# Designs tried in a protein design chat: miniprotein binders against q9h3h3. Part 39

Target 1, 235 residues: q9h3h3
Amino acid sequence: EDGFTAEHLAAEAMAADMDPWLVFDARTTPATELDAWLAKYPPSQVTRYGDPGSPNSEPVGWIAVYGQGYSPNSGDVQGLQAAWEALQTSGRPITPGTLRQLAITHHVLSGKWLMHLAPGFKLDHAWAGIARAVVEGQLQVAKVSPRAKEGGRQVICVYTDDFTDRLGVLEADSAIRAAGIKCLLTYKPDVYTYLGIYRANRWHLCPTLYESRFQLGGSARGSRVLDRANNVELT
Short names: E, the ipSAE of ESMFold2; O, the ipSAE of OpenDDE; V2, 0.75 times the mean of E and O plus 0.25 times the DockQ between their complexes.

## First folded at step 5 (miniprotein)

Design g2 (at its last look DockQ between E and O 0.81; V2 from the best seeds 0.00; counts 0 for: pae E 1.7 > 1.5)
Fold by OpenDDE base, second read of step 6:
Structure g2 (fold): chain B 235 residues (1-235), chain A 103 residues (1-103)
Amino acid sequence: as target 1 above (235 residues)
Amino acid sequence: GSEELRKEVRELILKAWLLVFEAVELAEKGDVEEAIKVLEEAAELFREAAELAEKAGDPELAIRALEMAAWVLEYIARLLEKQGKPEEAKKALEEAAEILEKE
């Protein structure tokens, strides 16, 4: 298990954000073209560096789908970073509540459900389900990492506009589950990424706010969503 | 060829990001002086990546690499302010601004 540190995975993600993206934009492209686009660029075959015989000849950072209601807004990331640094210098206790208040103050509210899947048909099928849900307006935006390593897991990210809107976060989980995805999901606010809060940070902050586990038991097909900060089940 | 240059650009960008994350960890430990040195190296790698991206015929990647160099310089400036070096912080911000004005 080549233990890519959380830092290596983060560096690879940041480097991928700098390369070109393969985007299906439902604001400009008819929904009827989605199936042809998914067939042309299956994420299990799209390679990070444009390997010979891949669907892409050029490097691809991410494969993404934008919904009709998608509006990119990053908020005041610079003001957030300055306030975070002032807070660190103050010696005040830093809690998940503190980060939530910083995020609200600077309008840095985006977050994402994350799933890690092995390359292959299951990944491509999961991605197709998510892409349809985005184009149909059940989700706003999603991205998937291209194939970087043989046997390496790929990540699907499904975004929500506001990590503080618990209902919106739960609705996105429900839409992901409706798309047929049954794996473990973790929800991470983007504010944690912008502030460098990874696994094993000095404040012992968990960068994951929510965890969703699919349950097959009983009459209720659903997710069990755990609030990690409070250790409370929400569903 | 252009493909080899593009590979070198990607290697530089990845190395620069690894250094950024190392510097964040150093700064968190209180090794602010070493964090600044590591960030200075990261900023140079992003600049080198930009120059190679232009030579490779990828001006858009060059711009993004310069934006990251500027962002690193802004982070250096904030660390310098914490060290009580406001004049050095100002110079780092001026350098960041000069990068962004060339875009």
Scores: ipSAE 0.478, ipTM 0.850, lowest interface PAE 0.7, mean pLDDT 87
Fold by ESMFold2, look of step 7:
Structure g2 (fold): chain B 235 residues (1-235), chain A 103 residues (1-103)
Amino acid sequence: as target 1 above (235 residues)
Amino acid sequence: GSEELRKEVRELILKAWLLVFEAVELAEKGDVEEAIKVLEEAAELFREAAELAEKAGDPELAIRALEMAAWVLEYIARLLEKQGKPEEAKKALEEAAEILEKE
C-alpha cells in the first residue's frame, strides 16, 4: 500500500477510535449471550455511519469483544513519543532494537495480529470464531471494523499484551488458526502505531514484525510464521 | 438534518487526522516550521469538530475532539522547543491545559 493510502487508512482508524464501539464484554456479560449478539451485529452488516437498513442506527467506530482477563494498559505513550523525538536528534542509530527498547522502557508492549477480509459470510464467520475464542479465554481482546459504504475490505485485529513475548504471540496465532482462519496474518506492535510508522522510512523500520501463513502439513498449529526483522521462520 | 451535522463532524475529524499524519512526515523530514503550521490547522479543525459535535448533541465526541486538539498543541510545543522557541512552546502548553480543564 502506498504512503498516501496508508496514511488515509491510519487516519480513518484514528477517527473510528473516537466514535462509539459495539462491545461484547465477557467481564460483565454471560457467555451464553454471545451467539445472539453476533447474529444481531455481523460485521458485514454493521455500517460505519449507520446507513438505513443497518442493524445500527448510529455511527459505529469498531465492533469489539473483551475477554474475562482483559485489562487495558497502553503504557507511557506520551513519554515514548517524547523519547522517540529525542532519539531522532541524538545521532544514535535507530534500529528495530532501539525501538523495541523504547517500547520496553515506556511499557508500550501491546501488539496485534491483523487480517483483511471482504464483506460477507467469510468475514462474519471469521469474526464469530475469533469472538468465541476471546470469550472462551484463548484470546484476550479483538476488534473488527464495520462496513464502509464503499464496500472495501474490513480488518480484524487480535491483540496480545506483550509483543516481546514470542510464545504469547505464537499462541495467539495458534488460537486464530484453531478458529478456522486461513488467510495471511500480519503482526504489528502498537509502538509503531503510536509513533506513526506505517510505511517506508529513512530507518528502514518495518512495522510488521511477523507474518503467519496457513499450511495444512507439518505444523501442530497449521501455521508458518516468519520473523520479518531477521527473515527467520519460527515454526 | 442531524444526520448531515453528524457527518460534517466526522469529516472534520478525518481531515484533522490527515493533517496530523502529514505533519508527522514533515517533522521527520526536518521541515519543522511547516509541520507546526499544518498542526495548527489540525488543532483548529478538532476544535471546530468539537463545537459542531456539541450542536449535534454529541458531547462525548466533543470531549474527545477537544482532547485531540490539546494533544496537537502539546505536539506543537515539543516542535517549538526543538526550534529553540521555549516561550512559544509554553504558550501552546497553556492553551492545551486550558482546553483540557473545560472538558
Scores: ipSAE 0.503, ipTM 0.827, lowest interface PAE 1.7, mean pLDDT 86
Fold by ESMFold2-Fast, scan of step 5:
Structure g2 (fold): chain B 235 residues (1-235), chain A 103 residues (1-103)
Amino acid sequence: as target 1 above (235 residues)
Amino acid sequence: GSEELRKEVRELILKAWLLVFEAVELAEKGDVEEAIKVLEEAAELFREAAELAEKAGDPELAIRALEMAAWVLEYIARLLEKQGKPEEAKKALEEAAEILEKE
């Protein structure tokens, strides 16, 4: 069932990418307008397919905030895919290391922290915190799914530039925690998404590199981060 | 456009993507011929979604759906190459190019 759910979530995300996005772009919009934009487009009320009674009359795939320094670089995805097919036919072992090297060679380095929350006040509050951190420069870019079905969870994605930069990934986790987020976070490199790897596979590649769990009780650490691939505690 | 048509288009797109991920799993298991058949169905659904999106007054989504149909055909071509069927792969690539030219 977990595999089925992962497949459905991936399919929903790909379908959402094909529809228009509602974007607050801090590169061109003053930060002072963010609060009004967040009040106008709370993710628990923005509908996936549009509704004249909701904030949007037309379909929305994602609600996104771009930071002032955001400079998208997807790398050479086509070259990555060609190299991946060549690697599969080469007879060479396929490992996390060889996939990492392909990602570096083709500069397909971005990744994201994911969190899933039920529609409502807590989702909207979490998104507002993340959006503010993006506009203030602690995070680079984030997006959240609109409301698609009764009772279904929504996802917030917080992106980092380079999944091989451990410090950058951990700094993003710290910024998310500083924004008041307490739920489980998982980190996935976009290279796995471009290659169609969403779950356990025949090469034993883990598309989830890190998990972050909130530390309660006034601890200085704020969160515990686990390296999922190596089963090592990082914090 | 009709709200009912808009929802139907998105349901076709979602089903097409579910078939794409099913095909990825089949290809990983070595069931390449079945993966190709599932991808052919996915490409047809993306093309159907494009036609309905146009009727729903959403030409931008129609173009993106056609682009996805072309992408699926390119994936089919790669799988056909793996099976030693370069002529069939070439036909799939030609069909993908034809779809993109009609944009």
Scores: ipSAE 0.615, ipTM 0.870, lowest interface PAE 1.4, mean pLDDT 87
ESMFold2 (binder alone), look of step 7: mean pLDDT 87; pTM 0.858
OpenDDE base, look of step 7: ipSAE 0.454; ipTM 0.834

Design g3
Fold by ESMFold2-Fast, scan of step 5:
Structure g3 (fold): chain B 235 residues (1-235), chain A 103 residues (1-103)
Amino acid sequence: as target 1 above (235 residues)
Amino acid sequence: GSEELRKEVRELILKAWELVLEAVELAEKGDVEEAIKVLEEAAELFREAAELAEKAGDPELAIRALELAAWVLRYIARLLEKQGKPEEAKKALEEAAEILEKE
C-alpha cells in the first residue's frame, strides 16, 4: 500500500498552487520587460518558503509566464474529484482509458511537458528560453518550481490546452526544442496530477503519456517522441 | 484589516502543511494512529484557513483551502483502510465529499 507517496505529492502540488506565484503576464506587461524580470527571479535562487538571502522574502508556489493569448480553463475539477472517489470505491478497474474518459466528461483537458533540472545556470538558462518562447507566442503558458529547502531538482512545466490533441502536444514539443532545450521531456495530463498519479502509484499506471528525447540531427523537430502506453514512436 | 487576515490565512496553511509532512513521516515509520491524529489537526487548520480567507475577501483561496482539507480526509481514509477500519474510512470520505459539495 504505497499510495501514501501519491497523496503526499498531491498535497504538495495543491500547497504550491495556493501560495503566491511570481508571474510575468504578457497580456498586460510589455515583452521588453521580460529580460529584467528573468534576471530578478532566476528559479535557482527563488526559495519555496522565502529567505532574506533570496529574491523573495515570502513563500512562492510557482514562477510563471503567461502568453498574450493565454485563457485559463481548468474544467470541472470538483466533478472530476467526486467521480474519482466514486470510481475508487466501486472496485472497477482504473486504467488510462478510464482516466481519459473522466477528463473528457469533466473538461479537464490541459496537460504539460515536464523537464527536471538541478538548480543552477542550466536551469535558469532553460527557463529563460521557455519564457521567451511563451512571450513570443510559440507556447501558451509555462511555470517553474522554486528551490525547495531540501534541495533536489526543480521542474519546468510547459502547458498545452488539450492532451487529447496529439498534434498540439507535438507542436509544443517542437517549440521547446527550438528554444534550445536538450534534456529528457515527459508529457503528463493535468487529470493525472489532480488525481495523484505519480511514479510508483498503486494502480501501476505509467505516470506520463509521452516521452521526448533530443536528437542532434535527422529530425526537423530535433527530437523523437514516444507514446509510452503503446510503445510507439510518433516522430 | 484584510491584509492582516490574508497573512494569518497563509500562516494557517503553512502550519497545516507542516503537520501533513509530519504525518507522512509518522505513517512511514508505522505510527499510523498518531499520523491520523496529526492529519485531523491539519484538516481542521485548512478549514479554519478557508473560513478566514472568505472573511478576507479571497473566495478563490478559500476554495483551495477546502480542497486541501478534503484531500487530507482522503489520506486519513486510506490510513484507516490500512488499519482495517473500513467504516471509519467511509465516514472520512463522506466528510470530504460534503466539503467539496459546498464549493
Scores: ipSAE 0.000, ipTM 0.263, lowest interface PAE 11.9, mean pLDDT 82

Design g4
Fold by ESMFold2-Fast, scan of step 5:
Structure g4 (fold): chain B 235 residues (1-235), chain A 103 residues (1-103)
Amino acid sequence: as target 1 above (235 residues)
Amino acid sequence: GSEELRKEVRELIFKAWELVLEAVLLAEKGDVEEAIKVLEEAAELFREAAELAEKAGDPELAIRALEMAAWVLEYIARLLEKQGKPEEAKKALEEAAEILEKE
């Protein structure tokens, strides 16, 4: 496997989703248990396929924290996929607006802020901050990838329930920044993931809807959020 | 470094990690003071592993071990704060910050 393609990335993502998850569920577990759980499963030490030297002996697809109010709603993914196939065979233009409309029609509205960090304390510290924000109610749900066999960066995903709700997306960004996160964040609607649209796609679509950069100085406070589709600052 | 040193580093990290898990179980049972003592031992083993990793010529492993030691010290601080010992908690956080800033 001397090259990465969108097919390889999709296969790895599907395998992770199907493998067991380590979950702290605030709907059924007291918040007082969180710090112990975070110490037991630091993402930099949890390995994707298990290892005698890691906290896990069996495969782990994702490490996740569910907020007290978390209610899973993936929408009608099957209907979305069927409509996508029909759209491709119809010959109609495939644009960001077209995908947005399919997502709305089929209630596939969730999206996520993504951050990529190298394995180590900074990743574990960032994850702990995000997890505490989720359990305290500032964020709804988040997950982080385990350490890959050959290393590489790990990803923290912080979900919002509706990518078309700009205010909600910006509120999540603020909560991430309040948790001490200073790295680049990018926001992607899940509709792109379900349709297999990544950075390299035949329609030349950009799956990143928003970008957030930490603002160390300047006239504004916090972060600068850019609407990538319109190239407009939302600060 | 030699293969022998690298093996010793892995054994120290494994042992330190087992102590962290033991301390988590003790804290869950309410044996907070014993959990803190076990975590202090774990932090020391991670520091030892970091020094040995540097001698073995593996600076990335040394950094990871130091980051885990700092993480353990932060957990100790939280347990101390819960026990009403804020000055001791502050000292543990200062040790963690010193590890991370020095490198």
Scores: ipSAE 0.006, ipTM 0.236, lowest interface PAE 10.9, mean pLDDT 83

Design g7
Fold by ESMFold2-Fast, scan of step 5:
Structure g7 (fold): chain B 235 residues (1-235), chain A 103 residues (1-103)
Amino acid sequence: as target 1 above (235 residues)
Amino acid sequence: GSEELRKEVRELILKAWYLVLEAVELAEKGDVEEAIKVLEEAAELFREAAELAEKAGDPELAIRALEMAAWVLEWIARLLEKQGKPEEAKKALEEAAEILEKE
C-alpha cells in the first residue's frame, strides 16, 4: 500500500516534467526582462491545464528560471533505475546509504530545497524573490508548480548541483533566506524523486535529508538546518 | 502536420494523467478492480502518445511517455498483488521492463 502512494507521487512529478515549461532563461534573455515576465506569469494564476481566464491557454508543467551559469546534468538516470530494480530483486536491505551510493555511481547528484505555499500574493512574492536571486547569480536554478485543478498548496523547488556537498546545500539555504523566505524548507535529493521515495514509502525511509527553519532575533544566519537522517544540527 | 501531432500527443498525455487520478480515487475507495481497468487504459494512452511523439520528431517526449507507461504498469502489478493475483502482477512487471528495454 505505501508503495502505491509513493508511485502516485512520482508519476505526478513525471507528468509535470513531460508537459511544457514556462522558462525564463538568463543564459539567453536579458535580466531586465525578468520583472515583466514575472508579472505576466504569476504562479498563483498560471493553471496546470490552461483553464479559462489564466495567462496560459496550454498545459504548463512547471514555471522555471535558469541562472546565467546553469548547466543541466541529470546524470545516468537509466543506469540508476536499472540498478534500483536489481537492488529490489536482490533481497538486499534498502537504506539511505545504499541509495546515496547508487546516486554517486550513476552521477545523479542534483537535489532541491522545497517550500510549500498557498496560492496568492505570498506565493507570487516568494517566487519573485527566488527568481531574482537566480538571475543575479545567488542561486543556480528554480521552478514553481502551476495552480492545480483541485487547488491546494504549490511548491517552489530551488536546486543545487550536488546533494552530497553539504556546504553547497547550506549556501543555497542562506541565499533563499536572504531573498526574504521565512517558511519551512525541506531538502530532497533528486535520486529519491526518480525512485519514488516519498512519505509513507514501503522502505520507511525519511523522504528528505535536511530541514531548514527560519530564525529570528539577530542571528547572523537566517536559519537553523537539521540533518534529518542523522538527527544532527548543522547550524 | 507536425504541430497537429504535437497537440494530439499533449492531449493524450493529459487524458492518461486524468485516468491515473481517477484510478487513485477508485483504489482509495476500495474499488481495486475498476482502478486496474482505468490504469490499463492510461498505460495504453501513454504508449500511443510515445508513438505519436516519435512521429512528431520528439524522441525526448516519447521516452518520457514510455517511462510513464512503465510506472503505471508497476502500479497495476502492486494492485494485482494485493488482490492475490501474483502471476498477473508478474506479467505487468514484465511488460514494464520490456518497454524500458526498448529505449
Scores: ipSAE 0.000, ipTM 0.227, lowest interface PAE 13.3, mean pLDDT 80

Design g8
Fold by ESMFold2-Fast, scan of step 5:
Structure g8 (fold): chain B 235 residues (1-235), chain A 103 residues (1-103)
Amino acid sequence: as target 1 above (235 residues)
Amino acid sequence: GSEELRKEVLELIYKAWELVLEAVELAEKGDVEEAIKVLEEAAELFREAAELAEKAGDPELAIRALEMAAWVLKYIARLLEKQGKPEEAKKALEEAAEILEKE
């Protein structure tokens, strides 16, 4: 069952990546248009497969905001996937360290802070804060999932360009907290997403590298960050 | 023109993904044999989408469609292994590898 659950999550993620995205691109669109765009496409109301009466009649995979300085680099994903198949058949242990080396070798370095929120005002408010931080230059790029047919929590993803750059990852966490976000955050490298490492994966890997919990008043970053792989507190 | 072809490509990709999600549900219910048949149909649609994307002058979209076809074939291989059909699973993995190598 664990294998089928993980493959269901992988299939949903790939379908979302393939479907059309609603994008606010700050590289080509004035920042003054952001508030109107956010009002038109609140993530609690945008439906995954389209619906009469929602903002969209057609499928939407993701709602995204690109910062002015955003320059996408996905690396060699095909080489990564080929190396992953070889690793699975080699008998070598599959560990966070092994996956990290595959990612570095193939330059698949991006990663993301994840937050999961129920559809509603809190989700829309959190997304607006993140989107504004992206457009103002404190974050580089972010996306949020549309509302699923059966409901359930939606996810906001806030990207960094290099998951091996610990300071950059922590700076993104700080910017998310400065935007008013107080919920649990977890950090996942895109290499894990490309290789289908989700909760209940067959290799029993933790699907995230870092965890951030909001901390009242005691930290310049406003949070306590844990490195899950090494079991070390970073803040 | 190119824009009309691109819309056809996206329609094929969308249909293929609906089939993938249906197949995952079938496999979770234990209808593994039917899931494999639906996934085979999805893989064919992704390959067709890739060919049409090349004709539309969109090699990036073609590569993405081929990557999806390869992923579907790997999932088919996993399901075949669970059914005790390792030779058929190996053929599916070889087919996926051939697709990735041609990119």
Scores: ipSAE 0.006, ipTM 0.413, lowest interface PAE 8.8, mean pLDDT 83

Design g9
Fold by OpenDDE base, second read of step 6:
Structure g9 (fold): chain B 235 residues (1-235), chain A 84 residues (1-84)
Amino acid sequence: as target 1 above (235 residues)
Amino acid sequence: SPEEIRKEIRELLLKAWELLLEAEKLFEEGDPEKAKELLEEVLKLLEEAIRLAEKLGNEELLKRAEEMIEWAEELYRRLEELLK
């Protein structure tokens, strides 16, 4: 039973960025077509390589939904990377504040809420909820990974324009929760991705800035968002 | 038993962590191919840990596994950028 290697998942993530995306663009496609698109391309059935019997015959990197207000802006990623290399060479201390400042300076401010879900109805239902929230303008953009051969978890990424805008990050969490998603959410700035800040990085930087847990019980029902850098609850 | 599954998840996460650290080291040492191979093993371990954590409904272990996946995925991304 050929278990997907991590290399394969992240090669698939990068190859996925290079492979064709299945996109529903609410800027050009009527919202009334969303349900048919979701039914045609359920993430649990869309396969990374276009396996026989999948809805896709060709490789699919990501399944994505773009909201009406979506404007892709990656900032100066190249300048960011150069500044990062220079910073590493300088031997200066690297802190979350350093990364935040690099991100601001180079306008690389995007970030994402991440949720990992097993392939199946729950994933497809979660994705449908997110896709509706994007098309309805509660969220700007989201993507979901296609099904891997080994049946590993699929990731839904819900983007925000600015990881430094705490309110925007919290609003996206609220919209995700309103879409019916109750799983754990983690928030990652894309700058951490571009700079390759991983969890046990030599700088001991946590790549996850926020964590959101949904409380199911009692009067405390709702999302609890933790600022991981400061270990402070924000909600 | 739930306790055996919890133990297994912890063992998977520990092994995955050790391999992630080794993969980072190999990457820093300029052996991205071996780092890549280790990352592949890491995510297999983490996928299994997640499966088991979901089965248990253990949000804490699920969180840890998810966290490590995000780490491994990102390390892999950097490895691929270096190997292009």
Scores: ipSAE 0.000, ipTM 0.199, lowest interface PAE 12.7, mean pLDDT 82
Fold by ESMFold2-Fast, scan of step 5:
Order: C-alpha cells, then structure tokens, then sequence
Structure g9 (fold): chain B 235 residues (1-235), chain A 84 residues (1-84)
C-alpha cells in the first residue's frame, strides 16, 4: 500500500502545514476562553477545505493549541536534509542510530504521539481533554486534523520537544492517559517526517519509536509502553 | 419527531452491523485493504447514530452505538497493524 502512499502522505502534510491554522494560543489568550473556542471549532465539524455548513468557509490545515510555555524550535531542517543526501551517497550504513545522530547534530529533536479517531463526539471529547491538558501545562502543544471530504479518521498529534528524552516522551503519554484517552498511541520523531521516511522505506527503518496501549484494570493513568525499535516493554 | 429519529438510528445501526460483519469476513479471507474501506464506512454510520442518540437523549441507543463502535475501532486497530 506504501508504493504510492508515501508521496501522497508527504503532499497532504505539506498542504496542511501551508494552509491556515485555527490556533488557541495560551501564551496570549486567557485559559477561561478555551471552552468557548472548543465549542466553536469541534474538529469533527471543521472541514479541510471549507464549507458553508461548517464553522469555516476557508481551508483549514490544522486546529492547534499552544501551551503557555511553548517555544517552537524545528532545528536546522535544511542542514539535516543536506547531511541526509551526503549520508546516502557516502556508503555508510543507514540505521536508526545514524538518523538519531543526524537529528541531534542538526537539533531536529521534536516528536509526537499520534492517535487516530473517527469523526464525531468521541474525537471532539478526546481533543477537548488534550487541549485542556495543554492549557493547564501538562502538555506543551497539540494539533488535530480537520475533517476530510470522505470522512476518514482524523489524527491528534501531541508534541514533545525531544524524542531522545525517553522520560519526557513517557510523561507526555501519562498526561494523555490522565486526560481520559484509551486508544492506541504511536510515537514518531519529526526527523523521519522531514526525510520522507514512512512504513515501507528502502532502509527498512521503523519510523514509530514507541507504542502505548491503555492498561485495563484499576489504573486511571496506566498504560503499557513498548519500545518498538528494541521490542522492549517500558511499563 | 422523536419516533422518526429512533427509526433513523436503528437503520444506521443495522447497516453498520451488516458492513462490520462483511469487513470481518474480508479480513479473514485475506483482503485487509477492502475490510479497512468498509470499516471506515461503519465508523461514519456509528458516529451519526451516536450524534442522533445524544440529541434524542436515548441512553439505550447511545449505549448500543458506543458498544458497536468499540468493536469497530478494535478491528480497525488490528487492520492498521496488519497493513503496516
């Protein structure tokens, strides 16, 4: 399925990033305004390209919430891409460790927990929980995709500053679970996205570093987190 | 009317159930791509049923739709893992 899907996913991501975003910015907006903003822009109703029957008449690429302490740093993406081209021509082995080193060298460290939910009240409720956690300071920043024309699943992305900081990645997972989220979560470093590495890649790299599953039975904050690269359970 | 809305919810749930069974069959027969397509339709039907049941305030129909969507989401999760 990835023979054409990698190019399609890259094109969709670029278009979404370039189109306007609906942003609740807790750095400049009082937290008391969040509930009204969430009611005005439920992700199940916000359409990707605008619709008279939706909250938006113009295209929306992402719906985002920025935390009070959020400071964006995408690193040196251009330097990363140049180093990647050099690596491919060098004959050096292309491994998760080599990509990790390139990401560290060029400060392209951000990553994200991903969850995919059907359009509807459960998506809107999950997004509201995540948005409140961001505004309250348990998470730094999050975004959710608007509704596509054909009503496929939408994605919530919860970002962390540094994918190499395992404790920070696990703390974000705990905060997501504390917000009431029970679905499968997967964690992907942004370095893989910038380099166009998806599931079926030539180097057989797994772009998903962690997987989180809700732990059933008596823990409101419990999850099982698997290190996908080493096949080791962390919790 | 409330009766017309109840009828619409039941029709959505019945169609979702029929498609969910077909998706499970396609998954078992080794066509996970087609199973995933049908399951995306199942999820759309169930979300509309939930929306209508919430507006109606009918806890029984809401619970039934929520139960069915949990099954659909679990099958979709397994299909996503297979298609990785």
Amino acid sequence: as target 1 above (235 residues)
Amino acid sequence: SPEEIRKEIRELLLKAWELLLEAEKLFEEGDPEKAKELLEEVLKLLEEAIRLAEKLGNEELLKRAEEMIEWAEELYRRLEELLK
Scores: ipSAE 0.000, ipTM 0.091, lowest interface PAE 21.8, mean pLDDT 78

Design p1
Fold by OpenDDE base, second read of step 6:
Structure p1 (fold): chain B 235 residues (1-235), chain A 84 residues (1-84)
Amino acid sequence: as target 1 above (235 residues)
Amino acid sequence: SPEEIRREILELLEKAWELLREALKLFREGDPEKAKELLEEVLKLLEEAIRLAEKLGNEELLKRAELLIERAEFLLRRLEELLK
């Protein structure tokens, strides 16, 4: 994908974040209502623009589930962006370490495991598993993209509070695997999104910090997690 | 009235959102200059929304407006980088 495609996808993601969300909030809604909500709004049928015959009549940016322990904290994104602009102007080398320090300094520490699935039963089943794990407190928050007109892959995002907490990142991977998810997972810090660091960026930074591959008969976690920055297996 | 102010904030946020989507569309269509103009309008709408939200003491609407500003400013910077 060329730089333009990456920017286009970023713009679409930003637009989706601003459209109305279909949210199940476990803090205010009984867990017993989750199955009915999942049946009402299966991600494979919820359409991005509220197409005729979809469960939604209005545009939907994301379908999300909030866990009991979910606390939205975005940190100082404005300060982060200003510091990033100053850093670029300085001509100093930009490394993954630089981004990590910027993120820490501005408390922009959220990150997400990402999985891409084709629309259909497998996606809806995967989402249901993730949603239950969130409501049960194994995960804090997750979202899934609605169905696009083009029928492209939908993305499930499972968030962690701190991408620098390796243990928390690995625990979320374990919970995703326990929910029955067997596909490839990639972990991306939100700071990379806020700074516009996508695939094929001019700094040659890998926007993915971790990869998780499902392993049959492997460790108790059921996955192999690779630190991409260091090319080291963590599990 | 507080209810009227709340309605006005919501209308500003809705309009700002519509214009932001249009700006994104124009950007994708290869008209970055018009996209930039719309983003500048979005920022003005959101500044007014913030002012009103602060006046109302509504933290939720304030946070929504701040989030939209952040997005609009980010897009504006991206557009400026492409126009360079």
Scores: ipSAE 0.016, ipTM 0.324, lowest interface PAE 6.8, mean pLDDT 85
Fold by ESMFold2-Fast, scan of step 5:
Structure p1 (fold): chain B 235 residues (1-235), chain A 84 residues (1-84)
Amino acid sequence: as target 1 above (235 residues)
Amino acid sequence: SPEEIRREILELLEKAWELLREALKLFREGDPEKAKELLEEVLKLLEEAIRLAEKLGNEELLKRAELLIERAEFLLRRLEELLK
């Protein structure tokens, strides 16, 4: 449990990004092929470093689905990193607002809803729902981690183009709920990931902007969304 | 020739990527000093790849080199913090 530091998490994240990805790309692949692809590569069975007994013999960093309209735009990450170094040496306060300004200036705007699920049928079912929503156009792009050698929960990431667009973030939450997802969701801007800012960071920044909780009972597909920065309920 | 320069860029990028993976493995296995040494070699290879890609005007290769630099610099920052 206490085996990983921020440095270990950063190294594992980078390794996953650099290893091959299994991708269903709806821009070039007919939607009718999705169900067969999902059956071939259930995330609970795809292993991180490959295994003859799994769907993959070689390492897999991520399993991803790209929507028809997906156009990757990471912004000016180099400019962001240079500005971040300048900010740290300037003595200017490092706050959520300052990071937001850097992200806007350098067009590093993407963010993601995260859900963590144990390996098994429920993870595979949730991923299938998300993947179908992406291919059908209700979501833009998503990825899920493969099964780690040491076990533990796997993560599904559902991306939005602009973390500063609150309505767009909330629309993605609604689409996730409409896909049948009922677990806790948290939203994180990619700017925090690019700068290596995780929960335990020396600037005491909370990288989570929103939390979404499924509303049980009377409100079908409803959710309660909390703005973590302002501690205000949005729904 | 332009074709030969493109091949050279691809070879530099492939070598940089393999060394970056080895640096990640070394870091995971508890050898941050050797990981840092490989990362410094990665950055040198990528600097040359960028120079050649810019001269060719090949934006795809330039962006590939930029991505690898981002990853190498990220890991290097973590390792430097660990090593002090």
Scores: ipSAE 0.012, ipTM 0.258, lowest interface PAE 8.7, mean pLDDT 82

